VH-VL binders against b9luv3. Designs and how they scored, part 13

Target 1, 134 residues: b9luv3
Amino acid sequence: MVSLGLVVARFNDSVTEPMAEAAREAATDRDAVIVDEVSVPGAYDSPLAADRLARRDDVDAVAVVGAIVTGDTDHDHVIASATADKLTQVSLDRDTPVTFGVSGPGMSGAEARERIDKGADAAEAAIDLADELD
Below, E stands for the ipSAE of ESMFold2; O stands for the ipSAE of OpenDDE; V2 stands for 0.75 times the mean of E and O plus 0.25 times the DockQ between their complexes.

## First folded at step 4 (VH-VL)

Design d15 (framework fv_barzolvolimab; at its last look DockQ between E and O 0.06; V2 from the best seeds 0.00; counts 0 for: pae E 15.0 > 2, placed apart)
Fold by OpenDDE, look of step 5:
Structure d15 (fold): chain C 134 residues (1-134), chain A 122 residues (1-122), chain B 107 residues (1-107)
Amino acid sequence: as target 1 above (134 residues)
Amino acid sequence: QVQLVQSGAEVKKPGASVKLSCKASGYTFTSYWINWVRQAPGKGLEWIARIYPGDSDTYYNEKFQGRATLTADKSTSTAYMQLSSLRSEDTAVYFCARGRYVYHTGSYMDVWGQGTTVTVSS
Amino acid sequence: DIVMTQSPSSLSASVGDRVTITCQASQSISRYVAWYQQKPGKAPKALIYWASTLQSGVPDRFTGSGSGTDFTLTISSLQPEDFADYFCQQYYSTPYTFGGGTKVEIK
């Protein structure tokens, strides 16, 4: 049985909460267990939480869930790039799968709502990686 | 546990309107689509419409466009479907169902209400 | 609208039999297919989603397969409680559409 850590970025809760729920359900469907869940203010804040989870012996993989919606500036791209880069770094440094279930950038709130499945995808990818790389 | 409980059976005359309710519990009501599907006696399933209670975004089957109206009450976690200008062909069991995942183009329905029988007859 | 052609419309089988139901989409719909079971007087119950993913709590004797236009629901060994109607559904695009249904009856 795969043990998952789940990081949930709270920004855009209307989207990220159902993404998290989708992740939880996906884990259940795959007979995996979420051993811990950490909420962070936004996607940008997820690497630290992911790193802490990845350090744990009882965590086989980490799924990160969030939604980056476009604004008036290019901040969404900056946040997305930085977040993806650092989560990858965490995965490599900790030799633990860390999957990117963060929607965006370059999407509206409505488009974000259409991508709730990324939460499930992240969980499933984490499980698959844990199984494959074990 | 996730559950949808629908209102009781309705008997209507042609030309009348009916408003069905679907009360959700066990999950965040505003975060999942609610679909409405009907099934005529001995027939298959027909998708009517869906609503996202979070912002009341709606999609309708064009077949029902103008006759079906979906609404949602966040305070009571209840979705409603009003169907107007009823005709005998509208006789069916009407289901509400939660869309589990919101994909780019849609979602399947993982939890269903028990159904509401609507009978339209003179 | 996407048409889901389901076959057969009905079949007779015995307990222990392998049962196969097919659904063909009028266009490629990737894996946006779900399967439902419905018993008399009850609401449909989700069995499979994403063409082949088993819904939680559903016995593993139910399997879904396919991608693109052709999809299959298989019951490896029919149990007494499996006699029911089955429906496929596409959720590739609105309006969502269902197959015509398959009634699995006792032989």
Scores: ipSAE 0.007, ipTM 0.627, lowest interface PAE 10.3, mean pLDDT 92
Fold by ESMFold2-Fast, scan of step 4:
Formats: structure tokens, C-alpha cells, sequence
Structure d15 (fold): chain C 134 residues (1-134), chain A 122 residues (1-122), chain B 107 residues (1-107)
């Protein structure tokens, strides 16, 4: 049984709440437990929250859920890249899988909604990594 | 203060449709989910659906998919639920309720409307 | 769908009594449980969310606990205004589901 931490961005709640629910459903379908969940203002705030969860001895993996929508910032690609790099660094430093379920960048709001399944994908990837690397 | 005020009681014949309203005040209407929940006489609570007024995104309980339709009017801060093909089993009090994020994601229902009684009889 | 099994269906108690209501989820739902109070003819009122967090303005005699599948609502010293129906609700995933309710009646 895998113990997951979940990080969810509050920005663009109409997209991220369904993504988080999909992540929880995917975890349950795989017999994993969400031991804790942390919300952050935006996806770019997620590395710190992920680090805190990954630090815990009772967490086997962390899934991150968020949305970056076109028009929210002129630097959305830079923010997404920086966020991904820092989440990867957290994973390496903590020796704990950290996965990204982030919608965007470069997507409209309608396209982001079509990718709500990214929340489920992030949770499933985290579980697979925890199972197979142990 | 935060308030949800619902429309008045309805009496309908089987096969008819009903449209209920839920007017929000005291908060930013477009930033919170609105849930619809019903309660049959002497029975428990049953979740029907939710809508996010800011973008009109909707999620339905499969039991009500196709019969319930949620909409929202930003200009009047009013959410609506239309229920079609009414049956006697749809006799219930219908509530709207605000979904609220706090420390973690996942919205519980922190503020409720007073309810609208819908009676379906021949 | 997640099934929430609530017990007891009803109980009789006196003012000052400690009242305990339980709720069991058909699958693990972490702490995504809220508790609501409903008085006759009125809408439900939120008491507890995140299994154990007290809603603003709710008296501290109400306590929630639990995680995973087993959850409890406790009223440490029952007051006259506490005679009501109580419902648990999971908000882990949609469709959101409620327990069957517990009627707390005067002894």
C-alpha cells in the first residue's frame, strides 16, 4: 500500500478541484492512501509544499496538481519550467517520487478542462514509482 | 453576511419541469462552487450536482444526469437548477449550498439556502 | 460511489450527557469528512470539516475525530439547543454522499 501526499494549487479552482478529485479516485483505485493534502495559491508555489510532504517518513510519494492558463502571465512557460525543475530537485533531495499533474502552459481554459485526467495520471505515476523503486 | 436565498415552494404534475433559484449575497459569487442537495420527507440528504459560477462548469451525480441542468447568472449572482420529467419520487426539499476551500482542497458546504419545497402530485 | 454508514439512527439523551455518533466510509477517504446539524424545518448547518476542524462560531463542545474509514462526532455536554439531526458527509470524491443521519432526542 502506497502512502501519498497531495499538493493542489487553488488558482483556477474550477479546473484544479476536479483534478484533485480525479487524483484521489485514482489513488483509491490503486489501493493507495492520501495521508495528507496541502493547498497552495498557485502551481509555482508547489515545490515548497512538496518538499514538506516528501520530508515525512509516512509519505511514499507526492503528486502535485495545478493549472497554468494562457493569459494569466506572459511568463507562464518560464514558471512551468522553473516549477518542474524544483519539483525534480525535491524528488532527488528527499529520495521520494514527486510527479506533476499540471495543466498548461500555453493552453486555454477549455483545453485545461479536457486535461483534468492529468490529476489522475500524476497520482498513478507517483504510485507506480513508489511501488517499483522500493 | 454570506447568504443564499432560494425561491418559493412549487407544486407540479408528473412529467413537468421545475426551475429553482438560489440568490447569493455577501461574497464573490464567481469564486465558489454552488452545490444542489435534496431531502425527501423524513429521509436523508442526496447530492445532485454542483456548478462553478465563474465559468459555468458543472458536475452531476449520474443519477440526475440528463434530468438536472445547472446554470448561473453572474449579473444577478443567482444559481438555477432545472429538473425535468418530474416523478412523485422527486417530492423533496431542495437546498443550494456554497462549497468552501479552507486549508486543503475539496469543498465542504459551509453556507446553505433555506430550501425550496417541491411537491409532485397528480 | 462511497457509502457512508452512520450510527446510531437515533438516540435519547439528557442535558449534560456525552453523545457520540459514528460514521464509516466504504473506502479510505483520508480526513475528507464534514458534519452537519439540522433542526426541524431548517437547512443543515456546518459543524466540522476536515474530520476534526471546528467551523467558525460553533461551540467547542462539538468535537470531530477520525481518518481513513472511521469517524466520530462527539458532543461533550449536551445542551437544549443540540437536540437535532446530525449527518456526516464525505467530500473526497463526487458524487458527494451523506450518512443516513442520527436523530438526537430528549430522554
Amino acid sequence: as target 1 above (134 residues)
Amino acid sequence: QVQLVQSGAEVKKPGASVKLSCKASGYTFTSYWINWVRQAPGKGLEWIARIYPGDSDTYYNEKFQGRATLTADKSTSTAYMQLSSLRSEDTAVYFCARGRYVYHTGSYMDVWGQGTTVTVSS
Amino acid sequence: DIVMTQSPSSLSASVGDRVTITCQASQSISRYVAWYQQKPGKAPKALIYWASTLQSGVPDRFTGSGSGTDFTLTISSLQPEDFADYFCQQYYSTPYTFGGGTKVEIK
Scores: ipSAE 0.398, ipTM 0.823, lowest interface PAE 3.5, mean pLDDT 87
Fold by ESMFold2, look of step 5:
Structure d15 (fold): chain C 134 residues (1-134), chain A 122 residues (1-122), chain B 107 residues (1-107)
Amino acid sequence: as target 1 above (134 residues)
Amino acid sequence: QVQLVQSGAEVKKPGASVKLSCKASGYTFTSYWINWVRQAPGKGLEWIARIYPGDSDTYYNEKFQGRATLTADKSTSTAYMQLSSLRSEDTAVYFCARGRYVYHTGSYMDVWGQGTTVTVSS
Amino acid sequence: DIVMTQSPSSLSASVGDRVTITCQASQSISRYVAWYQQKPGKAPKALIYWASTLQSGVPDRFTGSGSGTDFTLTISSLQPEDFADYFCQQYYSTPYTFGGGTKVEIK
């Protein structure tokens, strides 16, 4: 039913790889298919990848998975805010749901690893929005 | 039913060109990549090139650069591959295949055409 | 170019057997692997993508696994229609490349 694009940031991959796996499992559990995945260096790099996926006719929604845990709390908030703003702009410009599952800002690496479920939440939200707005 | 139907067998001499067609049906032609892959007799699969019919973006395997040309006709939902300067080692079955785009790394091929046999001999 | 090394090149098996085919990439490719089935004189048919996700309409006796460089296709109980050639493919980067194939023969 729902064709999902997935963007995975590689920075802090001890967090983002488990989050991505949780997102894939959530998509499968919802009988959705991830038709494409894009790996980017960091969460701040994700808006371009999300834009390219969201413009495709065969992508109903995009989920972005990233961690913003650099150890500099003010820098983490700047990155998170800028990323969220640009991803929201992609969603509006492409008329395509784009969700952002992020661990951070303002949390330790240990805390971020405990929030792997945010990857699943992002995928489920993307699917829910695609179904509702379709 | 998603389907790719390819043109018929070709017999060519060395130095000639061939133009193969791949007609798509059952899906939105402009929203998926079309890949071309060949298989020489008794050999494995070799990727040649891909085209995105929506904007005609193309990417070629360097091995075939200068000899392969991909085009797409949106009005007939048909992709084409022309291969020039044919050699005997170009004898193979040529497949078209629908692919999904991975932004930076490409995608796999989920639906394949039946193949077109091209024989190059003197 | 990323080399996909597939093994075995052939195997003989009976209906009902469990079969395992492996594919190794020359560099890490995450989970960007697909598996194809090809019968004589026919085009390949997609079985698995993203290392472990079944293509729609493929029986669940086919399973894929692996990440990084090592990937496996398993058929849990061979059926008569499963005797064919099998290929892995990486789609991490162009040029896309395929494994050398595994011929699964009866008996």
Scores: ipSAE 0.007, ipTM 0.525, lowest interface PAE 15.0, mean pLDDT 85
ESMFold2 (binder alone), look of step 5: mean pLDDT 92; pTM 0.946

Design d16 (framework fv_barzolvolimab)
Fold by ESMFold2-Fast, scan of step 4:
Structure d16 (fold): chain C 134 residues (1-134), chain A 122 residues (1-122), chain B 107 residues (1-107)
Amino acid sequence: as target 1 above (134 residues)
Amino acid sequence: QVQLVQSGAEVKKPGASVKLSCKASGYTFTSYWINWVRQAPGKGLEWIARIYPGDSDTYYNEKFQGRATLTADKSTSTAYMQLSSLRSEDTAVYFCARPRYIYKGSGYFDYWGQGTTVTVSS
Amino acid sequence: DIVMTQSPSSLSASVGDRVTITCQASQSISRYVAWYQQKPGKAPKALIYWASTLQSGVPDRFTGSGSGTDFTLTISSLQPEDFADYFCQQYYSTPYTFGGGTKVEIK
């Protein structure tokens, strides 16, 4: 059984809550257990939460869910790039898969809503990596 | 139990309009998109449009823009699709369907209405 | 628009056979593919979503696989109730589009 940590960014909750639900359903369908869920204000806050989950010996992998849409900040590309880089570094430093289910940047709110299953993608990728690297 | 119950069969002449209904029960109507899909006899499925009853947001397939009009009545948990300027090529079974994911999440369709047959003939 | 090309358009099989149906997307769509079964006079029924995840209540003889542009539905040990039409659907972006369908008929 794979034990998952889930990080959910609450900014743009009309997008991130459906993504989080998709992630939870994917975990259940794959017989994985979400052992802890951490809510953070925005995607940029997720690397710290992911690091803390990845440090735990009862966590096999971490899935991160967030959205960065055009019009929310003037520097959405900088935030997305920094978030992706830091999540990758957490994965390498903790020797724990950390997957990136962050919608955007460069997408409108409507476009982000059409890709809510990116949360499911992040959860399944985390499970697949945990299984393969055991 | 989630159910989508659609109105009965319609026979129309070319140039007429038709209005179909889809009554939802067993879930929070205002929290999911409702999609409309049609299937011509012996053919595949074609997506028409969607409506979010919670705020009346709509999105139309370009092919149907201007001919299809989607509305929803929160008090009766009923969605409607009106199709105008009917042609013989509009003869099809019309389905309403709910996506799996809540709020403004969109996805595949886990619940479908039984379908309404629309026949356009002179 | 994303085009879904499904093959074959029809096949004949016997109970106990292994059946394979494929769909190809005109662009990469990750795993945003669902498969539906449709019997005459009925609405489609979801079988598989997110390319490989089995819908609740669906028998485990149905399996989905693939990512990107190439997707497969497999029915192991075909049962009498499995003779039906099958459709793939992409839900990566609107307009949502479906494959042309595969009729699985008795030999």
Scores: ipSAE 0.007, ipTM 0.567, lowest interface PAE 11.3, mean pLDDT 85

Design d17 (framework fv_barzolvolimab)
Fold by ESMFold2-Fast, scan of step 4:
Structure d17 (fold): chain C 134 residues (1-134), chain A 122 residues (1-122), chain B 107 residues (1-107)
Amino acid sequence: as target 1 above (134 residues)
Amino acid sequence: QVQLVQSGAEVKKPGASVKLSCKASGYTFTSYWINWVRQAPGKGLEWIARIYPGDSDTYYNEKFQGRATLTADKSTSTAYMQLSSLRSEDTAVYFCARGRLVYKSGSYFDYWGQGTTVTVSS
Amino acid sequence: DIVMTQSPSSLSASVGDRVTITCQASQSISRYVAWYQQKPGKAPKALIYWASTLQSGVPDRFTGSGSGTDFTLTISSLQPEDFADYFCQQYYSTPYTFGGGTKVEIK
């Protein structure tokens, strides 16, 4: 039985809300329990929330869901890279799996579908890492 | 509890079309793929196509492209598959199955409907 | 298309036996393999996904292993309810494809 923390970034909630819903459904289907869910303004804010969840004794892994506009400018790449690096550092410092599903705004059905997939993937990866590293 | 409930058995003549239904309950219908798979006697399981009900996006196995048509009705949480130009080789049990999202690369089928028998004979 | 070659096509076993079924992919598919159990007249039931991850509610006597092209499903101590057909499936790329199946029957 895996106990999950979930962090959801609110930036571009038309994308992140369906991703969070997919993450919750994935956790439920895997018989994992989401023991706490924290909402943050943007993906860059997620490392602090992840750290707080990861240090809890009742949390086995943390899944983070967010949206970042990537591929357009150097600033997009810097934000995405910094967020991923900080989340990796939280995972290492807390000895707790932390996974990150990130996407930008969807325009077509295929793009929206891929973005929803990222939320489920983050939850699945967190659960599998918690199971495999026990 | 997740359930997929399929329509009843069909008997068709060669050249006819058949439309099967798959009603979902116990989860958010628009957040998962619905796959269609058939099982003919002696031939094993064969994947036909998938649909994402959230936006009705479809992907077809080349073998069924042009003959199979997938649709979904969000208001009733029901997926449909129409198979046209039926031949005796289409005699099979047809299953709908929910597509599970795992690591962003395709999906396995975590819940299945009970199946619909389609018999094509003259 | 990725071809999944499953063996054996059938086997006879007794309650308490260790049963091993193998599945070979025609190309490397990482760990994108699922295993299903099917009883006569019923729909398939998911047992394992991601090559070795046990589906919720499935007994731990079922184990999956493998990566790349060679995959194995093992039942460590066969129970009466385990006499059934078993199928592997790759979900690495479309069209999704299944192994030919293995019938596990009593003696």
Scores: ipSAE 0.000, ipTM 0.551, lowest interface PAE 13.8, mean pLDDT 84

Design d18 (framework fv_barzolvolimab)
Fold by ESMFold2-Fast, scan of step 4:
Structure d18 (fold): chain C 134 residues (1-134), chain A 122 residues (1-122), chain B 107 residues (1-107)
Amino acid sequence: as target 1 above (134 residues)
Amino acid sequence: QVQLVQSGAEVKKPGASVKLSCKASGYTFTSYWINWVRQAPGKGLEWIARIYPGDSDTYYNEKFQGRATLTADKSTSTAYMQLSSLRSEDTAVYFCARGRYVYKSSGWFDPWGQGTTVTVSS
Amino acid sequence: DIVMTQSPSSLSASVGDRVTITCQASQSISRYVAWYQQKPGKAPKALIYWASTLQSGVPDRFTGSGSGTDFTLTISSLQPEDFADYFCQQYYSTPYTFGGGTKVEIK
């Protein structure tokens, strides 16, 4: 039984809320429990929330969901790269799997909407890593 | 409280059009598909079409393409279905329903509206 | 279009009985099946999605199972409020399609 933390970025919630719902369903289907959820304004804000969840003794892995869409933010590609790098550092510092399901960068809103299953993928990857490393 | 509330019963003549409404509350309207499903008296459920209110993207069942038109008003969180060229076989209860996500699909439904009865009489 | 064949069309049962309803898809649909309950004059209510995941607030006497082409809904101990129509639905691809329904009636 894996215990997950879930971080959901609110920016572009037309994409991120369905992704979060998909992540929750995937966790339930895999017999995992989401012990806490943290909402953050945007994907770039997620590393701090992920670090706080990963510190917890009752968290085996953290899944992060967010969206970065062309035209939403200057430097879309830089934000995505910086976010992924910081989340990797959290994973290494806390010795806890952290996965990042993100739609974009470089996608229109319609294209991002069709990638909502990335939330499920992030949750499943977190569960797989927790199982493998446990 | 998440709910969908539909407009009242309609009686129409053959050849007329009808426009039904579905008002959403208790969730982010622009983040979920709205589906339209009908049920003729004593019959099963038949899927008509879906709309994504966030960008007005639509997909229609081919049986209804050209007769059904879906729209959505973000400012009032209301979805609409217009059905034209009504025939007696269009007599049915029409439901709107929110598409829920799991993995790659948005196609299971919760909640459902209470339904709108449309009667097409000669 | 994917055809969903539901069986039986109707059944009679007593309170406390185990009831099983089946649904067969014309092609493999993984686990993209939902089950709905409908009472006279009311909208359908979701019971199960993703073939076997119980919807919040639904009693645990309802169980779904299956994958691929064969799916079942089981009511382990039928209660008076369970006399209703039941429908399966595939949501693997559009157009979404429903089974013909099963009417569960008092014996």
Scores: ipSAE 0.000, ipTM 0.580, lowest interface PAE 13.2, mean pLDDT 86

Design d19 (framework fv_barzolvolimab)
Fold by ESMFold2-Fast, scan of step 4:
Structure d19 (fold): chain C 134 residues (1-134), chain A 122 residues (1-122), chain B 107 residues (1-107)
Amino acid sequence: as target 1 above (134 residues)
Amino acid sequence: QVQLVQSGAEVKKPGASVKLSCKASGYTFTSYWINWVRQAPGKGLEWIARIYPGDSDTYYNEKFQGRATLTADKSTSTAYMQLSSLRSEDTAVYFCARGRYVYKSGSYFDYWGQGTTVTVSS
Amino acid sequence: DIVMTQSPSSLSASVGDRVTITCQASQSISRYVAWYQQKPGKAPKALIYWASKLQSGVPDRFTGSGSGTDFTLTISSLQPEDFADYFCQQYYSTPYTFGGGTKVEIK
């Protein structure tokens, strides 16, 4: 059984909350347990939360869900790239899988709903990596 | 637990319309697609349409466009399909099914309702 | 529309047999294939998604494989409860389409 940490960014919660629910359902369907869930303001804040969860000895993997949509900032692409890079670093430093389900950048909020399964994808990838790397 | 409960059997005359319901429970109704699929006696499965209850956005199989109308009521977690101008070849079991949306590809149907039999006879 | 051609239409088998069912798409659909089991008078149940991923709660004797245009469902050691109809489905593009079905019946 995989013990999963979940990080959910609140910015654009009309997108991220459905993604988080998809992640929770995917975990249940894969017989994984979400042992803790951390809410952060935005995707850029997620590496710190992921690091804290990955430090725990009862966490096998961390899934992160967030949204970066067009019009939020003219640096959306930079934020997405920096976030992905730092989450990868957390994974390497903690020897714990960390996956990132993100809608955007480059999408309007309405378009982002088409990508709500990115939350399920992130949870499933985290579970798969935890299983494969044990 | 995820559950989809459909309305009871219907018998209609040619030219009538029918409205079927699908009540969801055990998950966040507004976060998943509801698909409608039919199966004529002894035949295969045919996809009709899907609706996203969160904003009532719909996609129809062209074969049913103009005859099928999908709606959803968020307050009761219930999806509806109305099929109009019924013909004898519309006699089938109609299923609702939950879909996880995969970007650019749609979804597979992970949970299904029990089905509603619709008989069109004169 | 993407056409899914399923074969065989029916087969007879005994408990303990290895059963294989195939499905061919009229165009490349990557891994966007699911497999469903349907018993008489019942709704279909999901078995496999993403061509090879096992649905939660489904016995591991069911396996899916394939990508592109050719897909296979295998039941490694048929059990009494496995006698049913089986359908493949593509969810690569709307309208979603199903194979014609395979009836697995007692020999």
Scores: ipSAE 0.000, ipTM 0.519, lowest interface PAE 16.0, mean pLDDT 84

Design d20 (framework fv_barzolvolimab)
Fold by ESMFold2-Fast, scan of step 4:
Structure d20 (fold): chain C 134 residues (1-134), chain A 122 residues (1-122), chain B 107 residues (1-107)
Amino acid sequence: as target 1 above (134 residues)
Amino acid sequence: QVQLVQSGAEVKKPGASVKLSCKASGYTFTSYWINWVRQAPGKGLEWIARIYPGDSDTYYNEKFQGRATLTADKSTSTAYMQLSSLRSEDTAVYFCARGRYVYKSGSYFDYWGQGTTVTVSS
Amino acid sequence: DIVMTQSPSSLSASVGDRVTITCQASQSISRYVAWYQQKPGKAPKALIYRASTLQSGVPDRFTGSGSGTDFTLTISSLQPEDFADYFCQQYYSTPYTFGGGTKVEIK
C-alpha cells in the first residue's frame, strides 16, 4: 500500500547499517515497499536526498536513518538540529511525510547500537503518516 | 565473499575448559555481531551468546552465563569462545555465525563457520 | 523463553514432491523467523529470513509464509539436493531459539 523512499547515512555504518536493516524489516512487516534507497555520506547530507525522493510521484513517504555519536557535544547537537529542521522543511515543501531516525547526538557507539530500533521507528512513523494523511 | 573459519577439533576431560576461534574475512568484522551456537550429536541447535567485535559488547543465554566467555580481536578479525567446567553433555559441534543486525527483535545468522567438534570424555 | 515447535520431525518424499514444514511459536513473534538448511556434517545455511524473504542465491522453489505464531516453509518441487535437515529460528527476543528440526529423506 505505502511506497517508501529510504535515505541511509554511511557515517558510523556500524550503527546505520543495522538501523537501515531494521527499517527494511519494519516496512516489510507493514506491507510497504521501499521503491528506492539513497546512500549519503552523513546525516547532514540527508535533506537533499530526502527532497529528491519526496519529489517522486511514486513515493508516499521518506524515512531517513543516520547516527551522530561521539565527538564534540556542541557540534553534534548543531548538526542534529540543522538536519531535523531541514527535513521538516522538505516534508512541508513537498507535502510528503519525512521521518528522521537518528541515534544520537551525545551517544557512544555502544549506546547507539541499543537504539537500532530507531530505524524501524522511522519507517513505521513514515508509513503511519502516509496512511493517516490519505 | 564472506567467510568464517573455525579452529580444529578438541578432545577434553570433564572439568577442563576449551577455547574456540572463528576468523572472519570478506566484510567489516567490527560492524556485525558474531553469535555462537552449538549442536549436540543428532540434536537441534542451541544459541549460546553473541559479541559485537567493535567494542566487545556481549550478551549471554542465561543457561551459559558464567561458563561461556566471548572475546574478539579486531587486529586479526577473530572471535573466541571459551567454555569452562566442561561436562559430557557439552559434547557438540560449536558454530560461529554472523548476525545481520542488532535490534530488540535480534538477528538471524546469514553466514556460518564450518563448526568445531568438541568431545568431552573421561 | 520462546519455544519453537516444528513439525514433522521427519518425512520421506520423492523428487518433484511438494514438501511443507511448519513451525509454531509459543507467543507472537511478528515475522522474526528464519529458516535454515543443514546437510550431514555441514553448517546450516540460511534459506529465508523475515518469515518470507529469500536469502540471496536460494532457489525460488523455497517459500516461507506466516506471521505471529504460525510459520511454514514450502519446497514446491523437491530436488535431489534438497534432502537435508531444516530448522526454524525465532529472533524476536533472546535467547534465540530453534525448532527441533525436520529431516527430509528420500522415499
Scores: ipSAE 0.006, ipTM 0.560, lowest interface PAE 11.8, mean pLDDT 84

Design d21 (framework fv_barzolvolimab)
Fold by ESMFold2-Fast, scan of step 4:
Structure d21 (fold): chain C 134 residues (1-134), chain A 122 residues (1-122), chain B 107 residues (1-107)
Amino acid sequence: as target 1 above (134 residues)
Amino acid sequence: QVQLVQSGAEVKKPGASVKLSCKASGYTFTSYWINWVRQAPGKGLEWIARIYPGDSDTYYNEKFQGRATLTADKSTSTAYMQLSSLRSEDTAVYFCARGRYVYKSGSYFDYWGQGTTVTVSS
Amino acid sequence: DIVMTQSPSSLSASVGDRVTITCQASQSISRYVAWYQQKPGKAPKALIYYASRLQSGVPDRFTGSGSGTDFTLTISSLQPEDFADYFCQQYYSTPYTFGGGTKVEIK
């Protein structure tokens, strides 16, 4: 049984809330338990929340769900890269898997289904890593 | 608790237009599809169209394209369907229904509004 | 358009009976079928989705099965509140289409 921490960024909650629900459903399907869930303002705020969850002895892995505005400026790519780099650093510092499911807003409604799957994928990847490293 | 509350009954003359509302509560309105379905007296269910309120993306059944128009107001969590050039064959109960996406299982209609009766008569 | 052919159009049953309703799709739709119950004057209520998954809050006497083109809804032990109309729906592709309905009447 994997004990999972979940971080959900609130920026573009029309995107991130369905992603979070998919992550919870994926955890249930894999018989994993979400022992704590933390909400943060945006994806760039998630490394601190992930670090706090990852340092807990009762957390085996952390999944992070967020949305980032992409394509509007070069700064969007910098923010995404910086967030991924910091989450990787948390994983290494805490010796705890940290995964990141990220989606861009402004997609068509048909693409919303794919955004939701990103949350599930992040949860499943966290569970797989916890299993493989144990 | 998920709830979809629809507007009251309408009586229209042939050639008129009607605009129906569907007010959502108990969930994040912008994160779920809203579908519109009708049921003529003694007949089965017929899908008209869907809208994703988060970005106003719409998909129409070709049979209704050009006559049906879907919109959504995020500030009031209300979806609308306007049907124009009404005929007697449009007499039906009109339902809105939430499309719930389930991981790896697609999107089905998990909650329905109570329906709005539209009568088209001369 | 995908045509959903539902049978029977009506049936008479008694409390405690096993009731089976069938739905055939004009082409393969994998498992993208939902079943709805509708009582007179009311909106449809979801019972089953993805051919066999039970909607939350629905009694487990309702079961769905099938894949591809042939689907069934079974009520294992009919209760008084189960006398209603039942509809299948494919949600594999737009336009979404429904079966013609089955009226389950008291004998």
Scores: ipSAE 0.013, ipTM 0.587, lowest interface PAE 8.4, mean pLDDT 85

